# Designs tried in a protein design chat: VHH binders against q9w197. Part 28

Target 1, 300 residues: q9w197
Amino acid sequence: RLRLQDIPALTQDHCRMRDPAEVERIINEFVIGGPERMQIVSDFDYTITKQRTEDGGAVPSSFGIFNACQSLPENFKAETDKLYHKYRPIEIDPHMPIAEKVQYMIEWWTKSGELTSGFPFDQSEIDQIASKYTHALRDRTHEFFADLQRLGIPTLVFSAGLGNSVVSVLRQANVLHPNVKVVSNFLQFRDGLLDGFQQPMIHTFNKNETVLNETSEYYDLVHTRDHIIVMGDSIGDADMASGVPASSHIMKIGFLFDHVEANMKKYMDTFDIVLVDDQTMDVPRTLLSLIEKQHKLNLE
Key: E = the ipSAE of ESMFold2; O = the ipSAE of OpenDDE; V2 = 0.75 times the mean of E and O plus 0.25 times the DockQ between their complexes.

## First folded at step 16 (VHH)

Design O3 (framework vhh_7n9e_1; at its last look DockQ between E and O 0.76; V2 from the best seeds 0.00; counts 0 for: pae E 3.0 > 2)
Fold by OpenDDE, look of step 16:
Structure O3 (fold): chain B 300 residues (1-300), chain A 121 residues (1-121)
Amino acid sequence: as target 1 above (300 residues)
Amino acid sequence: DVQLVESGGGLVQAGGSLRLSCAASGFTFSDSYMYWGRQAPGKGREWVSGIYSGGGSTYYASSVKGRFTISRDNAKNTLYLQMNNLKPEDTALYYCAKESFGQTNTYFDYWGQGTQVTVSS
């Protein structure tokens, strides 16, 4: 049996756990189960990407990448920024019920879709912008995804952002391996013009309802894999695997960066592991390494 | 069923050229974003170049920009990669790929079996 004290990556000061015994239990389940039982569900923005660069620089979101494209209508950025300023406060309001937030998120996306319609757009512009941010992935993301591929672990990048940007970054960063799927909002075209987003709409609060349920195509691919690592930077990300059987073992890893003191309790109550200002993939890689090591031993 | 079959690989000296082909079937080729990737020994899969549908906008990895040219013939359902001024570091298994979307905004790639390119110094 593995002990947390014997895993250096999990004993760092920035690695916080509500219940270390539970984390240890889950880890041992993962190790016993092997890679064949594992799947990964991860957010993209500020999860796979860094929350900050080494020098403290900003990292654009997937929509930020899109908004940086030059061919967009002149008022597009201004209007999208207005929407952002209107709806973002609602999205992050800790006192508003989620049910109420959902309506605003739908409005936000609807209006965004309307703005994202009626003009020609070359998707290659996204590639151009995205290429500038391939370095903005958390440290050792390449290694992490390589490990996942090597171990044959299905990996879902589940993003409420713009899928076109997500895919572009992952592809150009050389981490979009065959075992990686992306669920997100993708651009839609009609008669050669941009026509909003493909349906169904994915927003911050419906990620738990769309993919990891018995009716989804993705479920058919991963339903036998009941050991799950969930990674995210927002509270909502913790629920991405809520549709899995109750018998599943889920490790929820949260990346906490903004307002650390104010958010610590909520994150600790939500995630199994809270990583404070950790711009690396060292903890999830450590988990994989433990699984792989045991797997190899079992094969010998 | 989606099929991608690469060809044109081989052994070439540094500074030489190769032209890779990818025969596509089982889908509407003209509507798909297509791209080339490669995997060198001991390394992960690397994105090389992509070409969009319709007008065929192209994009390249910095490591191959100016040396490689991606193109497509929609009438022949074939993707090409012209590789000029090849370097030993270009040695890899080269894959043809297409994007795919599921019903729930799910993105994934289809890949061929690959064609080996070896560049000797």
Scores: ipSAE 0.374, ipTM 0.733, lowest interface PAE 0.7, mean pLDDT 91
Fold by ESMFold2, look of step 16:
Structure O3 (fold): chain B 300 residues (1-300), chain A 121 residues (1-121)
Amino acid sequence: as target 1 above (300 residues)
Amino acid sequence: DVQLVESGGGLVQAGGSLRLSCAASGFTFSDSYMYWGRQAPGKGREWVSGIYSGGGSTYYASSVKGRFTISRDNAKNTLYLQMNNLKPEDTALYYCAKESFGQTNTYFDYWGQGTQVTVSS
């Protein structure tokens, strides 16, 4: 039986846990179950990517990459900024009921689709911009995804952002392996022109079973994989696996970078492990290493 | 059923050229983003070049830009990779791939079995 105190990555001051005994229990269940029972569900923006590059520059969100494309209409960025400033405060409002927020999220998505319609667009521009940020993934992300592939662990990148950007970054970073699937909002084209986004809409409050279903090819791969690691940078990410069939043990890892003091209690109440100012994949990688070590011993 | 069949690989001396082909069936080829990837022995898979639907814009990994040209013939359901000025480090199994969307916007790739390219000397 593993003890947390013997796992250095989990004993660091920035690694916080509301219930260390429960974390220890889940880790041991993962180790006993092995890689064949594992799956990963992860957000992309500021979960797989960093908040800051090594030189202190900003890392754009997946929509930010799109908004930087030169072929977009002259006023496009200004109009999307107006929508962002109107709806983002509503999205993160701690007091507004979720049902009310959902109506605003539908409104935001609808207006964003209208702005993203009726003009030609060179999709390779996304690739050009994204290439600048393949080095802005959390440290050791390449190793993390290589380990997942080697262990045969299905990995879902579940993003309410722009999937075209997500896929471009992951592909160019050479981490978009066969075991990785991306569920997100993707551009749609009609008659050679942009026509908003493909249905269905994905927003912060429906990043769960409501946009995944039992007929999904992904669900067929994972329906027997009841050990789940969830990774996110926002409170809404904690529920990404709540609708997955037959889950028995879920480890929720939250990356807390912004407004740490103000958000600490809510993150601690929501995630099993809260990583403060951690720009690495070291904790998730450590979990995989523990699982892999026991798996190798069982094969001997 | 999606089927991607690569051909045109072989042994070639450094500085030489090869043209890879990928015959596609089981999906609407003209609507799909297509790309080439490669895997050298003992290495991970590397994305090489992609081309958007309808013979649209193209993009290349920096290691091959200026030497490789991706193209497609939608009438023949065929993807091509013209490789010029080949280097020993281009030695790899080359895979044709298509983007796919399952129900509910689930993105994933299909890969072919690949064709071996070996660059000697």
Scores: ipSAE 0.413, ipTM 0.787, lowest interface PAE 3.0, mean pLDDT 87
ESMFold2 (binder alone), look of step 16: mean pLDDT 83; pTM 0.835

Design O4 (framework vhh_8k46_1; at its last look DockQ between E and O 0.01; V2 from the best seeds 0.00; counts 0 for: pae O 14.6 > 2, unsure alone 62.9 < 65, placed apart)
Fold by ESMFold2, look of step 16:
Structure O4 (fold): chain B 300 residues (1-300), chain A 121 residues (1-121)
Amino acid sequence: as target 1 above (300 residues)
Amino acid sequence: AVQLQASGGGFVQPGGSLRLSCAASGFTFSDSYMYWFRQAPGKEREFVSGIYSGGGSTYYADSVKGRFTISRDNSKNTVYLQMNSLRAEDTATYYCAKESFGKTNTYFDYWGQGTQVTVSS
């Protein structure tokens, strides 16, 4: 049996746990179960991409990449900003019930789709903008995805952002391996013109079994792989693997960067491991290394 | 049904050239992003190159950049991979794949049959 005190990456001060004994238990279940029972479910924006760069520069969200495209109509950016200013405070409101927030998220998505309609757009422009940010992935992301491919671990990138941007960044960074799948919002085209987004909408409050239960792809991922690592940067990400059997073992890793003191209690109550200002994949990679080491010993 | 058939492989000496093709059917080819992957014996499949709809944007793995050129002919529903300055480490089975977009999908929904490239020294 592994003990947390013997895993250096997990004993660092920035690595916080509400219940270290539970983390230890889950790690040992993962190690006993081996790579064949593992799956990864990860957000993209500020989870695979950095929350800050070394020089403090901004990293755009997946929608931010789209909004930076120069061929967009002049009024598009102003109208998009107006929608963001109206709905973003609602999305992050700590006091509004989620059921009420969902009504506003549907409204936001609907209006964004209407705004993103009726003009030509060259999808290659997304790739040009995205190419500038392939180096803004968390340190050792390339190694992390290589480890996942080598171990045959299915990896779901589950994003409420813009999938066209997500795919572009992952592909250009050479981490979009065959075991990686992206579930996100994608642009829809009709006769060469933008026609909003493909149905149904994915937002922060249905980024869970509500969206995933309706596809055979999700069922195939889950029915044989009940050891799950969930990675996210916001409270809403913790539910991405909801809908798996109650007997499943889930490790929830949260990346906390902004307003740390104000957010610490919420993150500690929500995630099993909270990583404060950690811009690396080192903790997830350590978990994979522990699983791989025991797997190799079992084969000997 | 979606079909992707890679061909044009063969045996070449180091420094030689080959041109692979991937014939596609069963979907709207001009709207799809197309990719090449390869798999050496005993290794995982790895990304080689991609080309976006319309043929404007191309992308390459670092290991092949400057040596390989991807292109497409939408009138023939075909993607090509021109491989120049071939090396022994390019020996692999080469596969083409289509990219699809949707709310939920496996990003690479469909794989063609591969074509063998062997570079003997």
Scores: ipSAE 0.006, ipTM 0.209, lowest interface PAE 13.2, mean pLDDT 83
Fold by OpenDDE, look of step 16:
Structure O4 (fold): chain B 300 residues (1-300), chain A 121 residues (1-121)
Amino acid sequence: as target 1 above (300 residues)
Amino acid sequence: AVQLQASGGGFVQPGGSLRLSCAASGFTFSDSYMYWFRQAPGKEREFVSGIYSGGGSTYYADSVKGRFTISRDNSKNTVYLQMNSLRAEDTATYYCAKESFGKTNTYFDYWGQGTQVTVSS
């Protein structure tokens, strides 16, 4: 049985755990189960991407990448910014029930879709902007995805952002391997013009309902893999695997960066592991390495 | 048989530097996580640094971050620990270890004598 105290990556000060014994238990289950039982579900914005660059610079969101495109209408950025200022506070309101937030999120997306309609757009513009941010992935993301591919572990990038940007970044970063699936909001075109977003809409609070249920195509691919690492930077991300069987073992990893002191309790209550200002993929890679090593030993 | 041989320790003044080496044999070095530990008199062995498979990921104890650098040369089956800005509290016997999952309740293996590092004026 593995002990947390013997896993250096998990004993760092920035690695916080509500229940270390539970984390240890889950890790041992992962190790016993092997890579064939594993799947990964990860958010993209500020999860696969950094929350900050090495010099403290900002990293754009997937929508930020889109909004940086030059061919967008003159007022597009202004209007989308207005929407952001209206609905973002609602999204992050700690006192508002999620059920109430959902309606506002739907409104937000609807209005955003209306703005994202009626003008021509070339995906290459996204590619150009995205190419500038391939370095903004967390350290050793490339290695992490390589490990996942090598081990044959299905990986879901589940983003409530703009899928076109997500895919562009992952592709250009050479980490969009065959075992990686991206579920997100993609641009829709009609008669050569933008026509909002493809359905169904994915917002912050419905990720758990769209992909990891018994009716989804992705379920057919991963239903035998009941060991799950969930990664995210927002509280809502912790529920991305909520629809899996109760017998499943889920490790929830949260990346905490903003307002650390104010958010610590909530993150600690939500995630199994909270990584504070960790701009790397070292912890999830560590978990994979433990699984792989044990697996190799079992084969010998 | 797995063997790890640490070397490079010595006496150094505060602010000085040392470079430790650990020569490994008896296993596929490139596939192994390698670690440095240290133990001071009367204290428990503590983690110092680790370098993971492929050499891409490194970890450090908080007490040595920014001062110590771990690296590896797979062609030489050797792991290194560059220790800069040494402090008195860095005084300890240093051991290199290989991660191991084959032994019950044992996660690290090291062999032979450690290398003594003494930081003193």
Scores: ipSAE 0.000, ipTM 0.196, lowest interface PAE 14.6, mean pLDDT 88
ESMFold2 (binder alone), look of step 16: mean pLDDT 76; pTM 0.763

Design O5 (framework vhh_8k46_1; at its last look DockQ between E and O 0.01; V2 from the best seeds 0.00; counts 0 for: pae E 13.3 > 2, unsure alone 62.5 < 65, placed apart)
Fold by OpenDDE, look of step 16:
Structure O5 (fold): chain B 300 residues (1-300), chain A 121 residues (1-121)
Amino acid sequence: as target 1 above (300 residues)
Amino acid sequence: AVQLQASGGGFVQPGGSLRLSCAASGFTFSDSYMGWFRQAPGKEREFVSAIYSGGGSTYYADSVKGRFTISRDNSKNTVYLQMNSLRAEDTATYYCAKESFGKTNTYFDYWGQGTQVTVSS
């Protein structure tokens, strides 16, 4: 049986665990099960991407990448910013029930879609901006995705952001391998003009409803893989694997960066592993390495 | 055959420094996760530090963080542990280890001969 104390990446001060024994248990299940039982579900913004650069610089969100495009209408940024200031406080309000928040999120997206309509747009603009931020992925993300591909582990990038940006970044970073699928909000075109976003809408609070039910094809691919690593930076991300059988083993990894002290308890209550200001993929890679080692041993 | 030869241990006063070395052979060193462990009398072996290939990820036990530095020279197949600001509680036999591919249930499972570090006034 593997012990946490023998896994350096999991014994650091920035690696917090509500229940180390439970984490250890899950790891051992993963190792016993092998890569054939594994799947990954990960958020994109500030999960696959860094929360900060080495010098403390900001990393744009997927929508931020889009908003940086030059061909956007002059008032587009201003109007989207207004929406952000209106609805973001609601989104993060710790006292408002999620059920109530959902309606506001829908309004937010609806209005955003209306703004994102009626003008021509070329994906190449997103690509150009995205190309500048391939370095903004967490350290050793490339290696992480290579490991996933090598092991044949299905990987779902589940983002409530802009899929066009997500795909562009992943593609240009050379990590969009065949085993990687992206579920997100994509731009819609009509008669050569932008026409909002494709349906169904994915917002912060409905990821749990769409992950395994949205495409039968993907479900068929992953329904036998009941060992799941979930990664995210928001509390809502912890529920991305909701709906899987109760017999499943889920490791929930949360990246905590903002207001660490204020958020620590909630994150610790939500995630199995909380990584505080960790801008790397070292922990998930470590888990994969353990699984791979065992798998190789079994083949010998 | 895999070989790990640790050296550099000795007697030092509190606040002093030592540099441990581990010469490795018998495997592809550059692709291996290397680490240092220590064991004090009557205590369990504990993790001290580790370094992944290519000078990538480094890890430290909380007890040594800020005082110890792990590094490696792939051209020499050697991993180093620079130990500064040594304390009495750092007294232990230090072991060099490599990532395991031959045994189950452990991350590190190959251990070289230990080198004794004694911190005493």
Scores: ipSAE 0.006, ipTM 0.250, lowest interface PAE 10.8, mean pLDDT 88
Fold by ESMFold2, look of step 16:
Structure O5 (fold): chain B 300 residues (1-300), chain A 121 residues (1-121)
Amino acid sequence: as target 1 above (300 residues)
Amino acid sequence: AVQLQASGGGFVQPGGSLRLSCAASGFTFSDSYMGWFRQAPGKEREFVSAIYSGGGSTYYADSVKGRFTISRDNSKNTVYLQMNSLRAEDTATYYCAKESFGKTNTYFDYWGQGTQVTVSS
């Protein structure tokens, strides 16, 4: 059986745990079960992409990539900016009840869909912008996805952003392997014109069983794999694997970058592992390595 | 109903070339993203190449970059894979695939019948 003190990546100061004994227990369950029982559920924006670069450069969100496209009408950018400034403070409000926030998120994406209609647009514009950010993925993301493919571990990229951008970045970075599935918001096209977004809308507060239970793809992916690693950068990401049987073992990894002191308690209460200003895939990769190597040793 | 028929496989010597084609029907081909995957015996299916609608961005797995070229002809509803400098490790069944973007993206949501490529000295 593994002990946390023997796993250097998990003993670093920036790697925080509310309950180290529980983390240790879950890791050992993962080892017993092996790669065959594993699945990954991960956010994209600021979870697979970096929250900051070493030189302080900006990393755009998946919608930010879309908003940088040249063929968008000038009024589109101004109107989208107005929506952002109205709704973003509501999304992150620490005091508003989630049920009330959900109504504003529905309003936000409904209005965004109306704005994103009736003009020509081609995916190649997103691809051109996205090509600039394939190197803004967390350090060792390429190795992480290669390990997942080699181990046959299904990987769900679950994003409330824009799937057209998510897929473009992942594909161009050559990490969108056959075991990787993307669930996100996608543009709807009609005869070469944008026609809003495809249903159902995914927002911060329904990135969970509500959206996934509506798709047979997610059920087919996870129905036999009850050892789950969840990765995210916001509190709402912790629920991405909710609704699995109570016998499931879930490891929740949270990437904390912004307002660390103010957010630490909430992140520690929500995630099993909180990584402070960690712009790498090193902890998830360490977990995979332990699962593979120690499982093989146990079978011998 | 979507139909994808891959062809052009066969036996080839190392260093040789093959050109695969995939005839498509049952959908609006010019709106679809197309790709090639391969599966060697006892291995998982792996990505080879993809091309987006209108002949925009093309993508290649690292293992084939510089040797394989994907292209499409929307007037003939056909996608091609030019395979040069073939190696033994390229031996696999090659699948043509259709991708669509929906509420979920499965990478590719329809697979044609494969065509066998065997590279042996």
Scores: ipSAE 0.000, ipTM 0.219, lowest interface PAE 13.3, mean pLDDT 83
ESMFold2 (binder alone), look of step 16: mean pLDDT 76; pTM 0.752

Design O6 (framework vhh_surovatamig_d1; at its last look DockQ between E and O 0.01; V2 from the best seeds 0.00; counts 0 for: pae E 13.2 > 2, placed apart)
Fold by OpenDDE, look of step 16:
Structure O6 (fold): chain B 300 residues (1-300), chain A 121 residues (1-121)
Amino acid sequence: as target 1 above (300 residues)
Amino acid sequence: EVQLVESGGGLVQPGGSLRLSCAASGFTFSDSYMYWVRQAPGKGLEWVATIYSGGGSTYYVDSVKGRFTISRDNAKKSLYLQMNSLRAEDTAVYYCAKESFGKTNTYFDYRGQGTLVTVSS
């Protein structure tokens, strides 16, 4: 049996666990099960991307990448910024019930969609902006995705942001491998003009409702894979795999960066592993490495 | 066959420094997570430092943080441990280890013969 104390990456001060024994149990299940039982569900913004650069710089969200495009109308940026200032505080309000937040999130996206209509837009502009942020992925993300591909592990990038930006970054970073699927909000065009976003709308609090019902093909791909690593930076991300069978083993990894002290309890109550200001993919890679090594041993 | 050969141990005074080396062969060194582990007299085996493959991160046990530095040269298939500000409690046999989860269910099935580090006045 593998012990946590023998896994250095999981014994660091920035790696917090509500129940170390449970984490250890899940890890051993993963190791026993092998890569053929594994799937990954990950958020994108501030999960696959860094929360900060080495010098403490900001990393734009997927929507931020879009908003940086030059061809966007001048008033568009101003209005979207207003929306952000209105609804972002609601989104992150620790005292507001999620049920109440949902209505505001829907309103936010609806209004955003209305603004994102009626003007021409070249998607290549997203590529240009996205190209500047391929380095903003967490350290060793490239290796992580390579491992996933090598092991044939289905990987879902589930983002409530802008899918066009997500795909652009992943593609240009050379990590959008065939085993990677992206579910997010994508731009919609009508008669050559932007026409809001494609349906269904994905917001921060409805990821759990859409991930398993998105396409039958994807379900067919992952329904036998009941070992799941979930990664996110927001509380809502922890529920991305809520629709899986009860017999499943789920490791929930949360990246905590903002207001660490204030959020610690909630994150610890929500995630199995809380990584505090960890800008790497070392923990998930460590898990994969253990699984892979055991698998190889079993084949010998 | 996996081979690991440690060197660089010896007697040093408290506050002194040592640099350990490990020569690796018999496996793809660049792809392996490497460790320094140690066993003090009367104590069990404990990991000290680890370095991930490629340009991977480094991790240290709390007691050596800020004093020890693990590094690797993939071209030379070599692992190093720079030990500064040595303390009496650092006295141990130090092993170079390749990450493994083998028959013994330990992380360090592949180790060298070890090199003795003695910190004493």
Scores: ipSAE 0.019, ipTM 0.326, lowest interface PAE 7.1, mean pLDDT 89
Fold by ESMFold2, look of step 16:
Structure O6 (fold): chain B 300 residues (1-300), chain A 121 residues (1-121)
Amino acid sequence: as target 1 above (300 residues)
Amino acid sequence: EVQLVESGGGLVQPGGSLRLSCAASGFTFSDSYMYWVRQAPGKGLEWVATIYSGGGSTYYVDSVKGRFTISRDNAKKSLYLQMNSLRAEDTAVYYCAKESFGKTNTYFDYRGQGTLVTVSS
């Protein structure tokens, strides 16, 4: 039986837990169940990519990569900025009921799709911009994805951002293995022109099982995998696996970087493990290592 | 109807070379990113290599870097994998796969029978 105090990566000061006994319990369930019961659900922006780099350079979001493409209409950036300034305060409003927020998120997404329509676009521009940021993945992301592939663990990258950018970065970083699926907002084309985004819309408040296709090939692969690691950098990410049975064991890892003091309570209430200014995959990798080591011992 | 037909596999000694081919039809080959994936006996699928639609950018899993080269001929609608310095660990059924970037939530679409590569003495 593993104890947290014997797992050095989890005893570091920046690794915070509201309920260490619950974390320990879940780790032991993962270890008993082995890799065959595991699945990973992770956000992309500022979860697989870094929240900060060593040299202070900006790390764009997946939409930021798209917005940097030079073939976009001259006023595109200004118009998307106007939408951002109108709707972002609503998205983060602590007092507005979520049901009311949802109608504004639909409005925002609809208007963004209208702006992203009716002009040709060179899809290779996304790859050109994305190539500049493959170095901005969390340290040891390459090793983390290689471990997941070796262990046969299905991995869902679930993003409310732009899937075209997400796929481009993951592919160019050589981590987009066959066990990795991306669910996100993708550009739609009609007659060679942009035509907004493919359905269904994914936003902060529906980033959960509601969006996932119950009959999808991915769902069939993972429906018996009830040991789940969820990774995210925002409160909304914690619910990405909420559609699983209540008997499931879920470890929620949150990456906290911005306004740590103001956000600590909300993150601690939401995530099982909160990593403060951790720009690595070391904690998730440690969990995989524990599962693999014990699984090998059980087979001997 | 999309077809992907792999060929070029066989039995080879460690250190040897093979060149795999994939004949594609039923889609606009020149618009699609293409991949090689492999499956060793009793194991899951492993991504091996990626090549962009124009052929300018290529990516490889670490275990094959410097030994394998992915290439394409858009005029012939063909994808290739040159495998050098083969090791026993490269033994697998190799599949080619396509993706139409931005058209589905899946990133790999393979449907051929694959071609078996066996590396042993």
Scores: ipSAE 0.006, ipTM 0.205, lowest interface PAE 13.2, mean pLDDT 83
ESMFold2 (binder alone), look of step 16: mean pLDDT 81; pTM 0.826

